# Designs tried in a protein design chat: VHH binders against Iron-regulated protein A (irpA). Part 9

Target 1, 312 residues: Iron-regulated protein A (irpA), of Synechococcus elongatus (p12608)
Amino acid sequence: LITNQTIQGFVDQVVVPSYVSVAAGATQLEQALQTYQQAPTAANLEAARQAWRVARDRWEQTECFAFGPADSEGFDGAMDTWPIDRQGLKTAAAQPVEQREDSRKGFHAIEELLFAATEPTLSDRQHLVILATDLTKQAQGLVTRWQQASDQPAYRSVLLSAGSTDSAYPTLNAAGTEIVQGLVDSLSEVASEKIGGPLETQEPDRFESFVSRNTLSDLRNNWTGAWNVYRGQRSDGVAAGSLQQRLQQQHPVIAQQLDQQFATARQALWAIPEPIETNLASPRGKVAVLTAQTAIAAVSDTLERQVLPLVQ

## First folded at step 1 (VHH)

Design o07 (framework vhh_ozoralizumab_d1)
Fold by ESMFold2-Fast, scan of step 1:
Structure o07 (fold): chain B 312 residues (1-312), chain A 122 residues (1-122)
Amino acid sequence: as target 1 above (312 residues)
Amino acid sequence: EVQLVESGGGLVQPGGSLRLSCAASGFTFSTYGMYWVRQAPGKGLEWVSEISYSGSNKKYPDSVKGRFTISRDNAKNTLYLQMNSLRPEDTAVYYCAKEGRTMVRGVHFDYRGQGTLVTVSS
């Protein structure tokens, strides 16, 4: 099922452009927070909050391919640990950010200081710049790890060398397994933990980005990232050699089912009233959230039970 | 530094009403669940109400359900407990508590205020 074109499209049309987009978003957030520190106006606060949402949305589109450097080299932990240590964050300002535990930095540490109060304090504004500078460094580091050789080969090259003699991926199907497993794990986490956690406890503060009320956008971007990987590009349409095209050619019944399940999950996620954090309070809201959970789980289940065996 | 300051307690006759307030500072009030807990003379701490960070989820034990109402004003960093149809057995010191890791009779809180005394007596 997997070709060299499938892997190249995944890396060059989805993964690398997505990480470049995250790094740009992090840089814009850092600049917005520097501006806010210098001139703490309501307009500059709103601009900083919007820049965080943009960077966060872009990051959430990468969760379905968090394997490799994002996982093994600690980028995901450094950028997106949740829940954060709220008490530790208050005392962490004196500690160099490179020496902090992951629970005291990253997207959610910035979220806490930027959104939790009506207006951040002077100390918060200074701390926000430090955190955003580190986030930018992590995001740029992740781009570098995929594109440039150092003491280790560029991860782009590792995946593109699938099936060669000394590759970490001994066959094209080994790379395909990594890609499909990433989709399965990401969508399963959305259904069972990101949505399932708050549903099981009936606690809105179990939604990951509850402080900013950004959780629904997180979930929508998790879907978008998975859809981009499946269709093999971030722009509209079906890319040549993509998982979607290859399934349409070799397993049209599975492709039709999966296409419909992605569409159903999209419809369900976009039907949830904003913000998702308020939906546990009403029967209509609960039904909308449960409907989305079921639809996302169905995509993950089809990928695991019907697609994954085709690449193993 | 976390601070919780309760007020509104006092002497009230059976069947009467009181409204307790808790002024919160030193933490981001809007991101934490809050509790009211009480300690009657000669008894342990008893959970009397909880409210989620947004105010959308509220819980009560059967002993106060229908009589007590918990609410919060996140803009004012204030927690409230409206107590109606008070009974002698409601006599206790009432504490405002911030959600955390400390488990007391089925609730987790990491900070509790100094309390406000409610006496229900003729």
Scores: ipSAE 0.000, ipTM 0.090, lowest interface PAE 20.0, mean pLDDT 87

Design o08 (framework vhh_ozoralizumab_d1)
Fold by ESMFold2-Fast, scan of step 1:
Structure o08 (fold): chain B 312 residues (1-312), chain A 124 residues (1-124)
Amino acid sequence: as target 1 above (312 residues)
Amino acid sequence: EVQLVESGGGLVQPGGSLRLSCAASGFTFSSYSMYWVRQAPGKGLEWVSEISGSGYSTKYPDSVKGRFTISRDNAKNTLYLQMNSLRPEDTAVYYCARDLSKYSSSWYGGFDYRGQGTLVTVSS
């Protein structure tokens, strides 16, 4: 099922462009926060909040392929640890950001200072610039790790060498397993933890981006990222050699089922009333959230039970 | 059921070496970052190494950096810890642990499963 074209498309049409997009979003957030720090107007605060949402949305599209440097070199931990240490964040202001625990920096540390109060304090505004500068450095570092050789090979090269005798991925199917398992685990986490946690406890503040009320957008972007990986590109259509095209050619019944389940999950996610946090208060809202949970779990289940065995 | 079974512990003299192994089953091993953590007598858990799902990247605290090497064989679902230049303060029960989330390389990400442990005693 997996070819060299499948892996190349995954890396060059989805992963690398997604990380480049994240780095651009982080840079724009840093600039918006610098502007807000210099001129703390309501308009500049709203622009900074919008820039955070854009950067966060782009980051959430990468969660289904957070293996490799994102995992192993600490980029994911540095950028997206949750929950944060709220008390430690206050005391961390005097500590260089490079020496801080992951729970005192990244997207959710910025979220806390930017959204928790009606207006950030002067101290918060100064701290936000420091945090955004680090986030930008992490995002740019992740792009560099995928594209450029250093004391280690570029991770693009690691994946594209799949099937060579001494590769970290000894067969094309080993790379395929990494890709499909990423989809399985990402969507399973959305259904069982990101949605399932708040549903089980009935506590709205258990939604990950509760402070900003961005959780529904996070979930929608988790779906979008998985859909992009499945189709083999970020633009509309189906890429040649993509997992979707290969399944349609070799396992059309599975492909038809999976295509329909992705569509059903999309419809369910986009039907949830905004913000998702308010949906636990009503029977209709709970049904909408449960419907989305069930539909996303179905995609993950089909990938794990029917697609994963085809690449192992 | 997720299972992690450690082996290779024992008694060694200071300056000696040991290689620990951890056999994993019940999950897709290559999809998870793995940890070695230890607990010395009367102390809390201490992280001693981590390795990415692919095996490409590793991390160590300063206390073991240059002495310990973590590695994995994904075809055999096995995690290893090569321990060199052992010191009395390395005496502990060593546990193999699976990352709580496969995407976190930070120890603060936690773990959801660990093995029963293997005892390493460094004694003159």
Scores: ipSAE 0.000, ipTM 0.137, lowest interface PAE 17.7, mean pLDDT 87

Design o09 (framework vhh_ozoralizumab_d1)
Fold by ESMFold2-Fast, scan of step 1:
Formats: sequence, structure tokens, C-alpha cells
Structure o09 (fold): chain B 312 residues (1-312), chain A 122 residues (1-122)
Amino acid sequence: as target 1 above (312 residues)
Amino acid sequence: EVQLVESGGGLVQPGGSLRLSCAASGFTFSKYAMYWVRQAPGKGLEWVSEINTGGGSTKYPDSVKGRFTISRDNAKNTLYLQMNSLRPEDTAVYYCAKHPYGDYKPRAFDIRGQGTLVTVSS
């Protein structure tokens, strides 16, 4: 099922462009927070909040391929640890960000200081610039790790060498397993934890981006990222050599089922009333959220039980 | 049904040691990354340690590195946390958590148990 073209498209059309997009978003957020710190107007606060949402949306599209450097070299931990240590964050302002625990930096630390109060304090504005500077450094580092050789080979090269002698991925199917497992893991987390946790407890403050009311956008971007990986590109259409195209060619019944399940999950996610945090308990909201959870879980289950065995 | 049952907490003096256990059932324990997370009074949830499926790879935040050791016994479906040189700041309810679907990131905590209380006071 997996070809060299499948792996190349995954890396060069999805992973690397997504991380480049995240780094650009982090840089824009850093600039917006610098502007807000210098001129703390309502307009500049709103611009900074919008820049955070844009950067967050781009990051959430990368959740389905958080393996490799994102995991092993700590980028995901540094950028997106959740839940954060809210009390520790307040006392950490005087501590250099490089010495802080992951729970006191990253997207959700910025979220807390930027959204929790009606207006951030002077101390919060100074702290936000420090946090955004670190987030930008982490995002740029992740791009560099994928594209550039240093004391270690570029991770792009590691994946593209799948099936070669001495490769970390001994077969093309080993790389395919990593890709499909990433999809399974990401969508299962969305259904079971990101949606399922708050739905089971009926506690909207258990939604990951509750403070900013950005959770529904997070979930929609998790779906978008998985869809991009499945199609093998970020632009519209189906890339040559993609998982979708290969399944359509070799396992058309599974492909038809999976294509329909992705479409059903998209419809269900986009039917959830905004914001999810305030609509969870309403009759319409509860049904919509449960419908989305079921649809996303179905995509994950089909990938795990029917697609994953084809690449092992 | 997935079950995670924490035990081993108690009252200890600063500089003391405790060993926490987590008994797992209802899933294939050896196929999941496992975590310890804690919640101190009046504070948010804090990641304390993680261990991969085979037990050969562990990670810790700087706050506990060198003092805490996570381990697992896959034959007994049990996760452990050895806590040494305990400080008042380590006072918290400790939870074990499994990864929702395996050994792969992102870091996600499927917390099922009631936790075990650790109090460090003079």
C-alpha cells in the first residue's frame, strides 16, 4: 500500500509545509503581543487574541503527526502541554523560560494570560512577550529539525530513506505504520478525551481551550490535519500516491467506507453550535457533540482495524 | 472496562520516600505508554513522569528529575513511582494515567482512578 511517493507526499506536501505555517503563525503572534505590550489598546488586545487563534489552529493541524522530533526532542511538550500549572505560571514570570517546566509555557500558558481576564495586567503583557518569543523559537526549531541536517540527519531524510539499509524505518510499511498510527492516535484522542472527557462529566471547563473558547476550532483543525494526511496534501483534491488514492486502487470497499466516515465526521463537527463550551449542556448541543464524537471514533476505528493491518 | 487503581500515598516528612503503585486492568497494559500526574491543593494538574510501553524510555520535568523514578511491571500490569527526597511542594493527589490508544504522542492523559494522596509536612 505504501510507496516512496506516499512517504514523499506526506513529508513534502503535508508535514513540512504545516510546520512552516505554524512557525509563521507563532512569529505573527509574537509580533502582535509586542505591539500590544507597547500600546495596550482594546484593538491591539483583540489583534493579539486573533493571532493566537490563527497560530493555534495551524498547530492543531499537526497533531496527527506528532511523532519523531515533536515527541522525542520535546517540541510538543514545550509548545502544547495541557493542562497547564495555572498557579505555577503566575509565580514563574521571574524564572527564565528555558528553566521552566513544560506546564508553565507554550500555547496554553499564553492562552491563560491572554484570555482568562477581561484585560491582561502590565506584568501579564511583559510575560506574554517572553512566552511568545519561546513559542516562536520552538516552532522554528521544529521546522529546522525536519529540514536541516546537524549532528543528526534531517527527519525528512529519515522518513524518505524508509526501506533503505540502516534506515530507522526498515521497510516502506514501517513508515506507513507510523503515518496511519498517527491518524488513529490523533482521532481517538479527539473522540475519547477532547470531546469525550467534557461530554461524560458535563464540565465544559474540561475542554482543552476552554479559557479562550477555542476548543471547537481545535477539534475542526484536528479533523482537517487528519484529512490532509489521508489525501496527501494540504490543497484541495487527492494527491498521487496518497493513502486515499492507494486505498481506492487496492482496497476500494475500505476506501469508500473511510471516505464516507471522514465526510460524516466533518459534517458532524461543523454542525456543533459555537462555542462548544457554552452549548455542551443544551439539548441541541449535547446531541451534536455526541454525534461528532461517534463519527470521529468511527474514522479512528476503521483506520486501526482495517487500514493499519494493511501497512504492518 | 478500563480500571486504574492508585495506592501507596500517605503522610511523610520532608526528605522522606514513598513508593506509589497503580494496578491496571481491562486493557493490554504492555501496549500503552503510562504517566503519573498530580494535582496540588489549589493548583492545576501537573505531569510528573512518563514511561514507554517496554519501560526503557522515561521522561521527567525538571521539578522531579533525579528524585522520582517511574517503572512498570508488564507481567503484573502495575505502574510504580518511587519518590525520594520529598519536599512540601510534592504534596498532591497523584494519579496514574494511560495513553488513550498506545505509545505515540501527543501526550494525553486517560485518568480513570481516584488517585492517592501524598502529604509532605514537617
Scores: ipSAE 0.000, ipTM 0.199, lowest interface PAE 13.4, mean pLDDT 88

Design o10 (framework vhh_ozoralizumab_d1)
Fold by ESMFold2-Fast, scan of step 1:
Structure o10 (fold): chain B 312 residues (1-312), chain A 122 residues (1-122)
Amino acid sequence: as target 1 above (312 residues)
Amino acid sequence: EVQLVESGGGLVQPGGSLRLSCAASGFTFSNYWMYWVRQAPGKGLEWVSEISSSGSTIKYPDSVKGRFTISRDNAKNTLYLQMNSLRPEDTAVYYCARVSYDFWSGYYMDVRGQGTLVTVSS
């Protein structure tokens, strides 16, 4: 099912452009927070909050391919550990970010200082710049790990060399397994943990981006990232050699089912009243959230039970 | 700075009513679940009500259920507790509290106000 074109499209049209977009978003957030620190106006605070949402949304589109350097080299932990250590964050003061536990830095540490209060304190503003500088460094580091050789080969080259001698992926199907497993794990986590946890307990503050009210956007971007990987590109349409095209050609019944399930999940996610944190317990909100959970779980189940065996 | 300021306490006779208010400032009030808790003289803290960020999910212990009503006005950043059919055993300092979450503690009260005294005497 997997070809060299499938892997190349995944890396060059989805993964690398997505990480480049994250790094650009992190850089913009850092600049907005520097501006806010120098001139702490309501307008500059709102600009910084919007920049955080943009960077967060782009990051959430990458969760379905959080294997390789993102996992093994600690980038995901450094950028997106949740829940945060709120007490440790408040007492961090002048502690260097490089020496901090992951629960005291990253997107959610910035979220806490930027959104929890009506306005950040002077100390918070100084701390936000330090955190955003580290976030930018992590994001740029992840781009570098995929594109540039150093003491290790570029991860782009590792995936593109699937099936060759000394590749971490001994066959094209081994690379395909990694890609499909990423989709399965990501969508399963969305349905069972990100949505399922708050839904089961009826506790809205169990939503990951509760403080900023960004959780629904997180979930929508998790779907978008998975859809991009399935299609083989971030642009509209079906890329040549993509999982979607290959399934349509070789396993049309599975492809039709999966295409419909992705569409159903999208409709369900976009039907949830925003913010999800406020609407979880409303009659319409609860039904919409449960509908979205079921639809996303169906995509994950089809990928695991019907697609994953085709690439093993 | 995060602040919670309670008001509305006082002396009332058994069977009477009081309405407590809690003014929240320094954070986005509409993002948080809130508690009312109380402490009677010489006793520990007792949870008396909770309300979700939107106000749609509300819980009470049996000791106050049917007598107390928690509510919130997110536009005014204010939490309320309507207390009816008050009893001498309701005598306590009443605190409003913000609910937070971390991996180690789960859900916990991370901010509590200074309290307002409610005395129910015959």
Scores: ipSAE 0.000, ipTM 0.097, lowest interface PAE 21.2, mean pLDDT 88

Design o11 (framework vhh_ozoralizumab_d1)
Fold by ESMFold2-Fast, scan of step 1:
Structure o11 (fold): chain B 312 residues (1-312), chain A 122 residues (1-122)
Amino acid sequence: as target 1 above (312 residues)
Amino acid sequence: EVQLVESGGGLVQPGGSLRLSCAASGFTFSDYYMYWVRQAPGKGLEWVSEISGSGGSTKYPDSVKGRFTISRDNAKNTLYLQMNSLRPEDTAVYYCAKIRSGGYTPYYFDYRGQGTLVTVSS
């Protein structure tokens, strides 16, 4: 099922462009927060909040391939630890961000200072610039780890060498297993933790981006990221050598089922009334959220039970 | 309210075996990825096993691969860790954890129990 073209498309058409987009978003957020610090107007605050949402949306599209450097080298922890340590964040303002616990930096630390109050204090504005500068450094570092050799080979090269004698991925199927497992893990977490936790407890503050009310956008971008990996590109259409195309060629019944399940999950996620945090308690909102959970779980289950065995 | 209650720890000789159990309540157990994580004295948290909600997918770090087996009984809301060929280096408090966010990151775990101590010593 997995070819060299499948792996190259995954890396060059999805992973690397996605991380480049995250780095650009983080840079724009940093710039917006610097502008807000210098001129703390309502307009600049709203611009900074929107820049955070854009950067967060782009980051959420990468969660389905959080293996390799994102996980093993701590980028995911540094950028997206949740929940944050609210008390530690307040007392850590004087500590260099590089020396802080992961729960005192990253997207959700910025979220807390940027959204929790009607407007940030002067101290918050200064702290936000420091946090955004670190977030930009982490995002750029992740791009660098994938594209550039240093004391380690570029991770792009590690995946593209799949099937070579000395590769960390001894077969093409080993790389395929990593890709499919990432989809399974990400979508399962969306259904069981991100949606399932708040749905089961009926506690809206269990939603990861509750403070900003960005959770529904997070979930929609988790779907988008998985869909991009499946189809092998971020633009419309089915990429040559993609998992989707290969399944259509070799396992058309599974491909048809999976295509339908992705479409059903998309419809369900986009039908949830915004914000999800305030609509969870309503009968209509609860039904919409449950429908989306079931649809996302179905995608994950098909990938785990029917696709994963094809690459193991 | 999420509750995870670990049991089965104890003193065991090097080369011995031990089976840990975790009783889960307060959430739909079969919908969640579950983990075993451990903390040796003076060390940070280390994940030692991962299992999907259905039980169809499992993962282990190299330090325990081939020696530890994670499993679950969704009908009983119970998670297990079978530990074989135990080494002094396996001495730690073992925690049952459900994923908070990010399937690969131990720093996101939500563990509710006190853990169960495993001591591997002659």
Scores: ipSAE 0.000, ipTM 0.150, lowest interface PAE 14.7, mean pLDDT 87

Design o12 (framework vhh_ozoralizumab_d1)
Fold by ESMFold2-Fast, scan of step 1:
Structure o12 (fold): chain B 312 residues (1-312), chain A 121 residues (1-121)
Amino acid sequence: as target 1 above (312 residues)
Amino acid sequence: EVQLVESGGGLVQPGGSLRLSCAASGFTFSSYAMYWVRQAPGKGLEWVSEISSGGGYTKYPDSVKGRFTISRDNAKNTLYLQMNSLRPEDTAVYYCARTGHYSNLRPFDYRGQGTLVTVSS
């Protein structure tokens, strides 16, 4: 099922462009926060908040391929630890960000200072610039780890060398397993933890981006990221050599089922009333959230039970 | 029959290291996310680490992040926890655990018998 073209498309049409988009978003957020610090107007605050949402949305599209450097080299931890240490963040303003625990930096530390109050204080505005500068460095570092060799091979090269002598991926199927497993694990996490956690306890503050009310956008972007990996590109259509195209050619019944389940999950996620955080309390909101959870879990189940065996 | 067997616990001094192992059998190990959870004397269960079925995703609470590393060898059906910079508050019985479908609604369907880790001078 997995070809060299499948792996190349995954890396060059999905992973690398997604990380480049995250780095661009982080840079734009940093610039917006610098502007807001220098001129703390309501318009500049809103621009900074919007820039955070854009960067966050792009980051959420990468969660289904958080293996490799994002995981093993601590980028995910530095950028997206949750929950944050809210009390420690207040006292960390003067501490060098490189010396902080992951729970005192990254997207959610910025979220707390940017969204928790009606407007940030002068101290918060200064702290936000420091946090955004670090977020930008982390995002750029992740792009560099994928594209450039250093004391380790570029991770792009590691995946593209699948099946070669001394590769970390000894066969094309080993790389395919990593890709499909990422889809399974990320969608399972969305259904069981990101949605399931708040749904089970009826505690809306268990939604990851509760402070900014960005959780529904997070979930929608988790779906989008998985869909991009499946179709092999970030633009409309089905990429040549993609997992979707290969399944359509070799396992059309599975492909039709999975295509329909992705579509059903999309419809369910986009039907949830905004914001998800306040709608969890309503009977209609509970039904919509449960419907989305069930639909996303179905995609994960099909990938795990019917697709994963085809690449192992 | 699903079986999880932990090993590697023992007595260690503060600042020391231990590596825990969990041998899994009776299910397709490579198809399940796996967890380490612990129970300190007189306290409830605390989640310590999580690893996705393929090993690409790991999660840790702040209490152990940077000190503990979860890993797995799917060819050997074995889960590991590398514990560094151990502290007295890490003293607990450590359990290897597997969740059921929709893990948040059905927490830790299967656990082993545990392995005791004591951190004291």
Scores: ipSAE 0.000, ipTM 0.213, lowest interface PAE 15.5, mean pLDDT 87

